# Ledger of designs, part 425: VHH binders against q9y6x5

Target 1, 379 residues: q9y6x5
Amino acid sequence: LPPKLLLVSFDGFRADYLKNYEFPHLQNFIKEGVLVEHVKNVFITKTFPNHYSIVTGLYEESHGIVANSMYDAVTKKHFSDSNDKDPFWWNEAVPIWVTNQLQENRSSAAAMWPGTDVPIHDTISSYFMNYNSSVSFEERLNNITMWLNNSNPPVTFATLYWEEPDASGHKYGPEDKENMSRVLKKIDDLIGDLVQRLKMLGLWENLNVIITSDHGMTQCSQDRLINLDSCIDHSYYTLIDLSPVAAILPKINRTEVYNKLKNCSPHMNVYLKEDIPNRFYYQHNDRIQPIILVADEGWTIVLNESSQKLGDHGYDNSLPSMHPFLAAHGPAFHKGYKHSTINIVDIYPMMCHILGLKPHPNNGTFGHTKCLLVDQWCI
Key: E = the ipSAE of ESMFold2; O = the ipSAE of OpenDDE; V2 = 0.75 times the mean of E and O plus 0.25 times the DockQ between their complexes.

## First folded at step 19 (VHH)

Design jb14 (framework vhh_7uia_1; at its last look DockQ between E and O 0.85; V2 from the best seeds 0.64)
Fold by OpenDDE, look of step 19:
Structure jb14 (fold): chain B 379 residues (1-379), chain A 123 residues (1-123)
Amino acid sequence: as target 1 above (379 residues)
Amino acid sequence: QLQLVETGGGLVKPGGSLRLSCVVSGFTFSSYHMAWVRQAPGKELEWVSTISGYGGYTYYERSVKGRFTISTDNAKNTLYLQMSSLKPEDTAVYYCARTQYKYSGEWTPFDPWGQGTQVTVSS
């Protein structure tokens, strides 16, 4: 039988939550599998970019999903979570579910993973759910496990997405121990439900399961605001994305806009597109705007508006607060093994290996995950 | 047709309690997240609380945390907001609405909205 893999994402699950809160179900999952304590995600540590990096092994500049909000100057198209269904935005890369779907006697399934409800390269998963936050985890899980168990051709790759603890992180802030404890307890219970469901269906021993996230969360405050209106007139630019990484499209001379912004705040770095640090791998794409603003950790870029968010993400991908974790269980993985760090793009070649798929060119390094796998040599 | 009707508002002294109700017709809570929002005189619309349609998660604005409780009765198709330890700053028109969470981390309210119910906290 072909190997099967379920990829699960809990949005905004900060890596150090594992150290600061109790997760009896997740810890049991880890005990029987593997843990990567920190996953270095891609710059602009946001939902769409990082989820697509996981399934493509590419940096943002390569797969073309460079933010949650994008603008293409040539076509004048806009991308957002309310307008994400145009294949134009996704077709610069081939996600793993498409690769898998195109194989003989294989199919893919998806429950609300970003991009899975869009035909990419004229291919869509045989089974998928349109994004709807109102659908319970249980219903998502039931559909995914049904497809994994009863489909023909068999589902060999599936994705499952859940919005917590991201939603709560935004509303309460990651420093709210009372509320976050409650939320994280619920998440652990969901993991328990997942494991129980798989065991009841007889899938647990044979299914490879990865539990991960796209980014972490940092504490924000009304005392840490950067008001752009104090630095530049709004008529001089179009805002494509706001915080903590703002994408600026100048309506006047770019240099003039840059000069007005470069000293706006000591807690914000301003980059011309060509001067964006190489370590971000965030330069070589037309969808990246001429100027980007990068706020320091915990600082929020605002206009003359108040922010309701007590937590946010999207900051420098080198910050530990932005890092998620990765846990995995199944026949492909060791038991009781912990690893310190990998890059988020490393997940793709690992998944390809597990599934026996030829990976598309990618930025991941298979060597970084070898120690997680039972069939590989680990130095 | 979709309809939301808020009730339970009134005049109450500081420290008092009120229970708001929102009767929904045309849809069920199990299929939607529901929210309470409020608008005070001269102020912008403010988010107060959200409950998941399946009752798995609740969210509260910081200023109402520990004082307000959002809940649903699916059998009655009614959303509730139990308010305790009310303060003058809680004075507002309270609305119930359907809401959707986005990948961007924002909640989007749905139409239609109810007429709202007035809550006045005054000594």
Scores: ipSAE 0.516, ipTM 0.807, lowest interface PAE 1.0, mean pLDDT 94
Fold by ESMFold2, look of step 19:
Structure jb14 (fold): chain B 379 residues (1-379), chain A 123 residues (1-123)
Amino acid sequence: as target 1 above (379 residues)
Amino acid sequence: QLQLVETGGGLVKPGGSLRLSCVVSGFTFSSYHMAWVRQAPGKELEWVSTISGYGGYTYYERSVKGRFTISTDNAKNTLYLQMSSLKPEDTAVYYCARTQYKYSGEWTPFDPWGQGTQVTVSS
């Protein structure tokens, strides 16, 4: 009867969607479990970094997935969405599914959480799906529930990833109430399907389920563009990542590149690596480039072109628009409890506690999540 | 061999309707997202609409929202675009194309493309 946990991410689910849209199924899930209204994620507020922070409890500088596009100057390797499977990038940390399945009589299962199709420390999730965004939520859920119900050794940790509302948020922007209402209703229906499926299979009462997200979404506009080509010639630098946090590798003197950029726009902060604010915890990794550019909320850095994005994320992690939520239900969790805020890195030590795993060194604080758990004194 | 074949284009008056079809072969239709993209004379390619591989999510460019409907028939490996309330600015070659969504929030380049079908909206 080992404890079991299903971790679910709906990508790009901004925390205040819960109060600005109707979620009958998610609200029923919350009513019988717990809610954390805001999760303060890690900077930069991008998909790969924040999904890895959830499962490692580490800041990006410590786990090494520092952006969706990266360059390592020592090895000269590149990371991108089309080139993300080299274990080199992932091996600076140990994600929870690796720790879990290395225990006696335990397995891990994954439906497309970032990194679960990579052999991290020579260990790939025991059961996994290769990433394919056109695989339906129902097929992902069918595989996860089959593995939870039928595997030997038993699957005790499972993950499930879904691309919405991120895709719609980028296409329409979070302020498009008509389109976002339609999309968020579909997501609520999927949550209803998840709960119903778990009930029908006899899993619901004894499975811990976390529903969370990696980041939010902010409104963008063609009126809020920062044209990088107007400030600096392409020949002076290598562009590692563009927007809203640009990663700049100088080809000429670093100070000269900095000086060309520092007054480029009043809507962009330009940092030498050593001057990146300490509150970002985004400095101590060789994959962080010598200069970063951080656009203000809702501004887009472009290369002499317009942008097709009506919504984006990646901005300063102090921005409420960048924050997701966390909801949870199961035997480890209280019923009907609401909590205001945790840090996204706090999720990892909480999950380790639920699963009876010894956490690796991490940046999370177990005490921040104790009030969610029935076996803990809240103070 | 991958093939996408568009049909259903033609000449129509403003306010009229057309239904475009795209028959797909050489790959599992429902394993990819499908899109309509158009190119007006002398203009760049413009994304029109996308549908998820199993038909659960649809996306529309703002100028066509409420006038165009994207759909699929997975049994026939066919993508449709129902166009209504057509305007002269809808005049273009319409292509169907395959794409995918990635973790980064980006769509893959459209590959493969169809040969296109001409839609002309004129008095």
Scores: ipSAE 0.620, ipTM 0.851, lowest interface PAE 1.6, mean pLDDT 92
ESMFold2 (binder alone), look of step 19: mean pLDDT 80; pTM 0.818
OpenDDE, second read of step 20: ipSAE 0.360; ipTM 0.713

Design jb15 (framework vhh_7uia_1; at its last look DockQ between E and O 0.01; V2 from the best seeds 0.00; counts 0 for: pae O 11.5 > 2, placed apart)
Fold by ESMFold2, look of step 19:
Structure jb15 (fold): chain B 379 residues (1-379), chain A 123 residues (1-123)
Amino acid sequence: as target 1 above (379 residues)
Amino acid sequence: QLQLVETGGGLVKPGGSLRLSCVVSGFTFSSYHMAWVRQAPGKELEWVSTISGRGGYTYYERSVKGRFTISTDNAKNTLYLQMSSLKPEDTAVYYCARTQYKYSGEWTPFDPWGQGTQVTVSS
């Protein structure tokens, strides 16, 4: 009789939005459940990598989704937001929905979580929506609740993904209080709708719900640009990814490319792959390029003099601005408990425990999340 | 096949109003995001506003917020821009365009585009 779990992501939800804005519906959800105030995510602090880290418990170098844009030199394959469906990219790990639906009498459902419309290890989510950002939250929620309530074999694990506040954070910047207040109020209303829908369908009391995010957002400015074209000609390298972590594939001698870049800006760290700091766990994968450029917080690497983004993410994962939160409610969780921090990779073994699944080898630590769970001895 | 046709431009005095329309054919309107983009003489293209399909979210460039309203009528496959409190700085050719938001946090390039409609705000 395994319990059911719904995992919800609001993309780009910075942890400190909870203290700086009003969330009556989310605060009610937290009051009757648990809150982790800061989740330390994985480097690079981007959408594809961190969503896959949540569902695999692995660092990016281990699960193979190392950025939102990738290149594999052996196969000549490219990964991007328009070319993300080749299982080749995803097959270096086994996400929890695959493990779940391969169990007896279980299925998985997905409303647009990254990877859920890909046949990973020849297994696609049992019920899923193809990604389309134009589909409303209501339609995503309606499909998820229909599948949770009416499927055979029963759906025991479901995911729900929403693009805000990431999209608005990029367009306006997190410091635009007027626009971000409006956006975050709409998100809180959606959380209220989620809870009300689950109550009306009789799911609320027996469904475990996690509301979390992949990363935060930092303020950018036209005064904080790093113009790569001022330091190196396009012909000397192939650009795999640009900002705030650029991935550089040299076309000429690697040391020569490094030397042209290392003095480009005091607001950018330039790493040869072997010199990437160990704390990033971002070195041991062929998809990590020979040179990476890591901009300081709030700085943007550009090929021209302008950027449309007023907010961005992808920076060093030690930065509080890059950290999301995690809230949870349901029979597996305590009521009214707050926890200061976990690592994003810790979410996977916790979810496996809740679902009664044997976790694949991973980088998470179950002990970090035990205090959230009613069936565990914390103190 | 794919076609975007803007109408409703014209000459108005400062403080006046105009309603731009963009009739869409050849694709399912509600499956995308739609945008208004403008170009003043001798200037680069400037994003004005975007509306998310089916989700009801709208986005505005700071200088038009509170003065312009983007909307759709999905039954008519039509995108609108209601412009009020027009200023001489709003003088431009206004284009409608299609885009989409992606997991990466990027918007796809605008494609297709309309032919544009001229808006002139002058005393």
Scores: ipSAE 0.656, ipTM 0.853, lowest interface PAE 1.6, mean pLDDT 92
Fold by OpenDDE, second read of step 20:
Structure jb15 (fold): chain B 379 residues (1-379), chain A 123 residues (1-123)
Amino acid sequence: as target 1 above (379 residues)
Amino acid sequence: QLQLVETGGGLVKPGGSLRLSCVVSGFTFSSYHMAWVRQAPGKELEWVSTISGRGGYTYYERSVKGRFTISTDNAKNTLYLQMSSLKPEDTAVYYCARTQYKYSGEWTPFDPWGQGTQVTVSS
């Protein structure tokens, strides 16, 4: 029988939460499996882009989901969380659930993972939920585990997505120990529920489970604001995305717009598209706008209206505050092994290996995850 | 109201056999996955076996595989666990449970499992 894999994402789970808070259930999960302490995610460090990178192994410039809000100048189409159903945005890559779905005697399942409710390359998972944030974690868990346990063809790859602790991180800020302790306890309890349910269904011993996240969270403040209106007239550009990485579409000469923005704040870097640092791998896509603004960690780009967020993400992907973790358990993984760091794009070739799938060309390095796997040599 | 009633437990010698039954009320097996779990004195709850309601698939804990058989009679709304080649380490209270029900983390004898039936394997 083909191996099975469940990929779970808790949005906005900052890696160092594991050091600063207690996670009895997650620690037990880790004790019986593996942990990667830090996962370097892709730039920009936002939800849609990074979730798609996990399942494609590609940088954002390559898979084409370059932000949570996008604009295509040729087609005049917009992408956002409220408008993400057009396959046009997703078809520049092939996510792993599509690859898996197309295999003989296999099927994919998905609960709320970004892109899973869209036919990509005319393929959609046999079992999926339309995205609805109001659906409880329990209901999502019930559906995904039912599909894993009782589907024909058998579900061999499944995804599960939860919006916490991201939502709370934005609301309270990651440094609010009181509120975040409560939230993270709930998250740990959910992990306990997951493990318990898998055991009850008889899936635990044979199912590979990866628990990860797309990005971390940094503390923001009303004292750290960058007001673009102080630097440039709103009529001179269209804002495609705002903070902490702003995407600027000039309505006048690009150079003029750039010159007005380049000295706007000492806490913001301004790049022409061709001058974006190579380390970001964020240049070679038409969906990236002509000018990009990147705020320093903890700074918020605003217009006349002030942001009420006390936490945010999307910053430089080299910042530890932006990094998630990865834990895994199952037949494919060692027991009681900890690893320091991998790249988020490395997850894809690892998952393909576990599932016996031929990976599409990707930016991941299988060698980075070999130490996690029982069938590989670790040097 | 959902109710599960386990029966069939007892004292047996090592190598012996028992058949446990679980009669359910308030729901049908076709709608849910069912499981047997057990708890030995001073130990945590342990999963033993599962049967899927819709597909009829069966799963077993490694330690009981080949010795235990889980089955259902839908007409009687009864779950069974045929146990053979019993070992002292199989001594426990055995419970039947709906696997579609989310366990709150605290053991309760009324939902989603019954009061259990005692199985004792001793020479």
Scores: ipSAE 0.022, ipTM 0.286, lowest interface PAE 7.3, mean pLDDT 93
ESMFold2 (binder alone), look of step 19: mean pLDDT 81; pTM 0.821
OpenDDE, look of step 19: ipSAE 0.007; ipTM 0.285

Design jb16 (framework vhh_7uia_1; at its last look DockQ between E and O 0.89; V2 from the best seeds 0.00; counts 0 for: pae E 2.2 > 2, unsure alone 62.6 < 65)
Fold by OpenDDE, second read of step 20:
Structure jb16 (fold): chain B 379 residues (1-379), chain A 123 residues (1-123)
Amino acid sequence: as target 1 above (379 residues)
Amino acid sequence: QLQLVETGGGLVKPGGSLRLSCVVSGFTFSSYHMAWVRQAPGKELEWVSTISSSGGYTYYERSVKGRFTISTDNAKNTLYLQMSSLKPEDTAVYYCARTQYKYSGEWTPFDPWGQGTQVTVSS
């Protein structure tokens, strides 16, 4: 039988939550599998971009999902939560579920992973759920495990997505120990439910499971705001994305707009597109706007409105607060092994290896994950 | 066919308590996240609280945290907001709405909204 892989994302699960809170179910999962303590995600550290990087192995400039809100100047199309189903935005890359779906005697399944309810390259998973945040984790889990267990052709790759602890992180801030403790306990319980269900169905020993996240969360404050309206008239530009990385489309001369913004705050870096630091791999895409603003960690870019968020993400991907973790269990993985760090784009070639898929060109390095796998040498 | 009806508002002294109710019809209550929002005269609409469809997750605006409690009764198709230790700053029209969490981390309300219920906190 072909190998099977379930990829699970808990949105906004900061890596150091594992050090600061108790996760009995997740720790048991890790004990019987592997842990990567820190995963360096891609810039910007937002949900759509990073989830697509996980399943493509590409930097954002390469797969074309460069933010949660995008604008294409040529077609004048907009991308956002309310408008994310146009294949135009996704077709610059081939996600792993499409690759898998196109194989003989295999199919893919998805429970609300970003992009999975869109036909990409004219292909969609055989089984998927349209995104609906109101659907419980239990229902999502039940559908995914049913498909993994009873589908023909068999589901060999599945994704499962959950919005916590991201939603709570935004509302409470990651430093709210009382509320976040409660939320994270629930997350651990969900992991317990996942494991229990897999065991009940007889999938646990044969199914490879990866539990990861797209980004972390940093503490924000009303005392750390950058008001753009204090620096530039709103009529001089169109705002494509706001915080903590703002995408600016000038309506007047770009240089003039830049000059008005460059000294707006000591806690914000302003870049012309061509001057964006190379380490971000965030330059070579037409969907990246002419000017980007990058707030320092914990600072929020605002207009004449106050932010209600006490936590946020999207900052420099080198910041530990932005980093998620990765845990895995199954026949492909060692037991009781911990690894310090990988890049988020490294997950894709690893998953392709596990599934026996030929990977598309990608930015990942398979060598970074070899120590996690039983069939590889750890050098 | 979809309807939300808020009740329970009124005049109360500072430090007092009120319980708001929102009865919904035309849809399955447990199939949606629900939210309370409020609007004071001359001010912008402000989010107050959200409860997940399962009831397992609750969220509160910073200024009402510890004072307000959001809850549901699925059998009655009713959303509640228990308000305690009320302050003059809580004076507003309170609305209930269906809401959805988006990938971007934003909550989006659904139409329709209710007519709202007036809460006035005054000495």
Scores: ipSAE 0.815, ipTM 0.930, lowest interface PAE 0.5, mean pLDDT 95
Fold by ESMFold2, look of step 19:
Structure jb16 (fold): chain B 379 residues (1-379), chain A 123 residues (1-123)
Amino acid sequence: as target 1 above (379 residues)
Amino acid sequence: QLQLVETGGGLVKPGGSLRLSCVVSGFTFSSYHMAWVRQAPGKELEWVSTISSSGGYTYYERSVKGRFTISTDNAKNTLYLQMSSLKPEDTAVYYCARTQYKYSGEWTPFDPWGQGTQVTVSS
């Protein structure tokens, strides 16, 4: 049978949750497969950008999904979670489900991975679910497994997205052990259900499964607010995105706006676009605004003096709190192997290798993932 | 027609209990997340609790955690809030409302919501 791959994301799953909470089902999955302890994600450490980086192998500046909120000055288009379906935003890259369909006579299936309900380069996933957060994990899994077993041409690549622990991480913060323990136990039960369902359907032994996430979560507080309205008159700029990385489009001279902002708080860094640190790979796209503000870990940029969130992400991608993990099981993977770290962009070329696809140009390094794979020499 | 009808409010002594109900019609109840919000006299609206459409996840504002329990009965299209150990600061109009979770980590604005039911905690 041709190689098949299921890519699963549990949104906001911080890598150290594995050490700090009990995961009997996930630990059994890991024992029979591989673990990458820390995946270094891309800046900014937000949901849309990092999910697209996983499936394109590209930094955000290269794939064009640079934030959860974006503005294009030429077309006057806005991107947001309520306005994310315009292919214009997605067309600067080719995600793996499109490559799977265009390079080979294969099909792809999707249960709510960001972008899979958009016709990117006039190509939408062969089987997909429109995004709806109320659809249960069981229903998403049932659709995916039905498509993996019953499709012509066969589904060789499938994705499954789940909103937790991100939702609970935002509401409680990662330091709320009581609430996060309850939430993470439920997620482990879902992983157990996933494995059991695949076994019952005869898929488990011949399907490659990757369980990963897009980012972590850090604790926020009402004591750690940066009030932007206290520092600058709103008439001097257009706010494209707010926290923890604010995207500022000046209405007056850019240097004047920068000078008003640079001393606003000791708990944020203010960058002119050309001064954004090179290690972020976050400069060479017109959707990145002329000024960005980067809050320190656990600080929240606000326009008023309150925030409803107790946890957030989007911070510097060097922060361990922003890093997810990756676990994988299947015929392509070793059993019982642990690896320290990879870059999130490395997942794409690994997936292409497993599926026998030629990757598009990307920022990943296949050599970083060779030790996970049974068909590769690890030296 | 979309309809959310809250009942079960009233006057109760400190330390007492009440059970609020919200009967829903006009949309598929199990297709949305449901919430309770409240407004004390002269105060802004305050989120109280949310339950996921599946019932698998519940969320509570910190001051009500351990005292309030949100639940649903999908067969009756009914949302509940069991309130115990009531305090004078729980005095408010309580509304039930519909919401959804977005990729961005934000909840949709509450829409629709009901007329509310008054809860008054005093001796």
Scores: ipSAE 0.513, ipTM 0.824, lowest interface PAE 2.2, mean pLDDT 92
ESMFold2 (binder alone), look of step 19: mean pLDDT 78; pTM 0.802
OpenDDE, look of step 19: ipSAE 0.609; ipTM 0.829

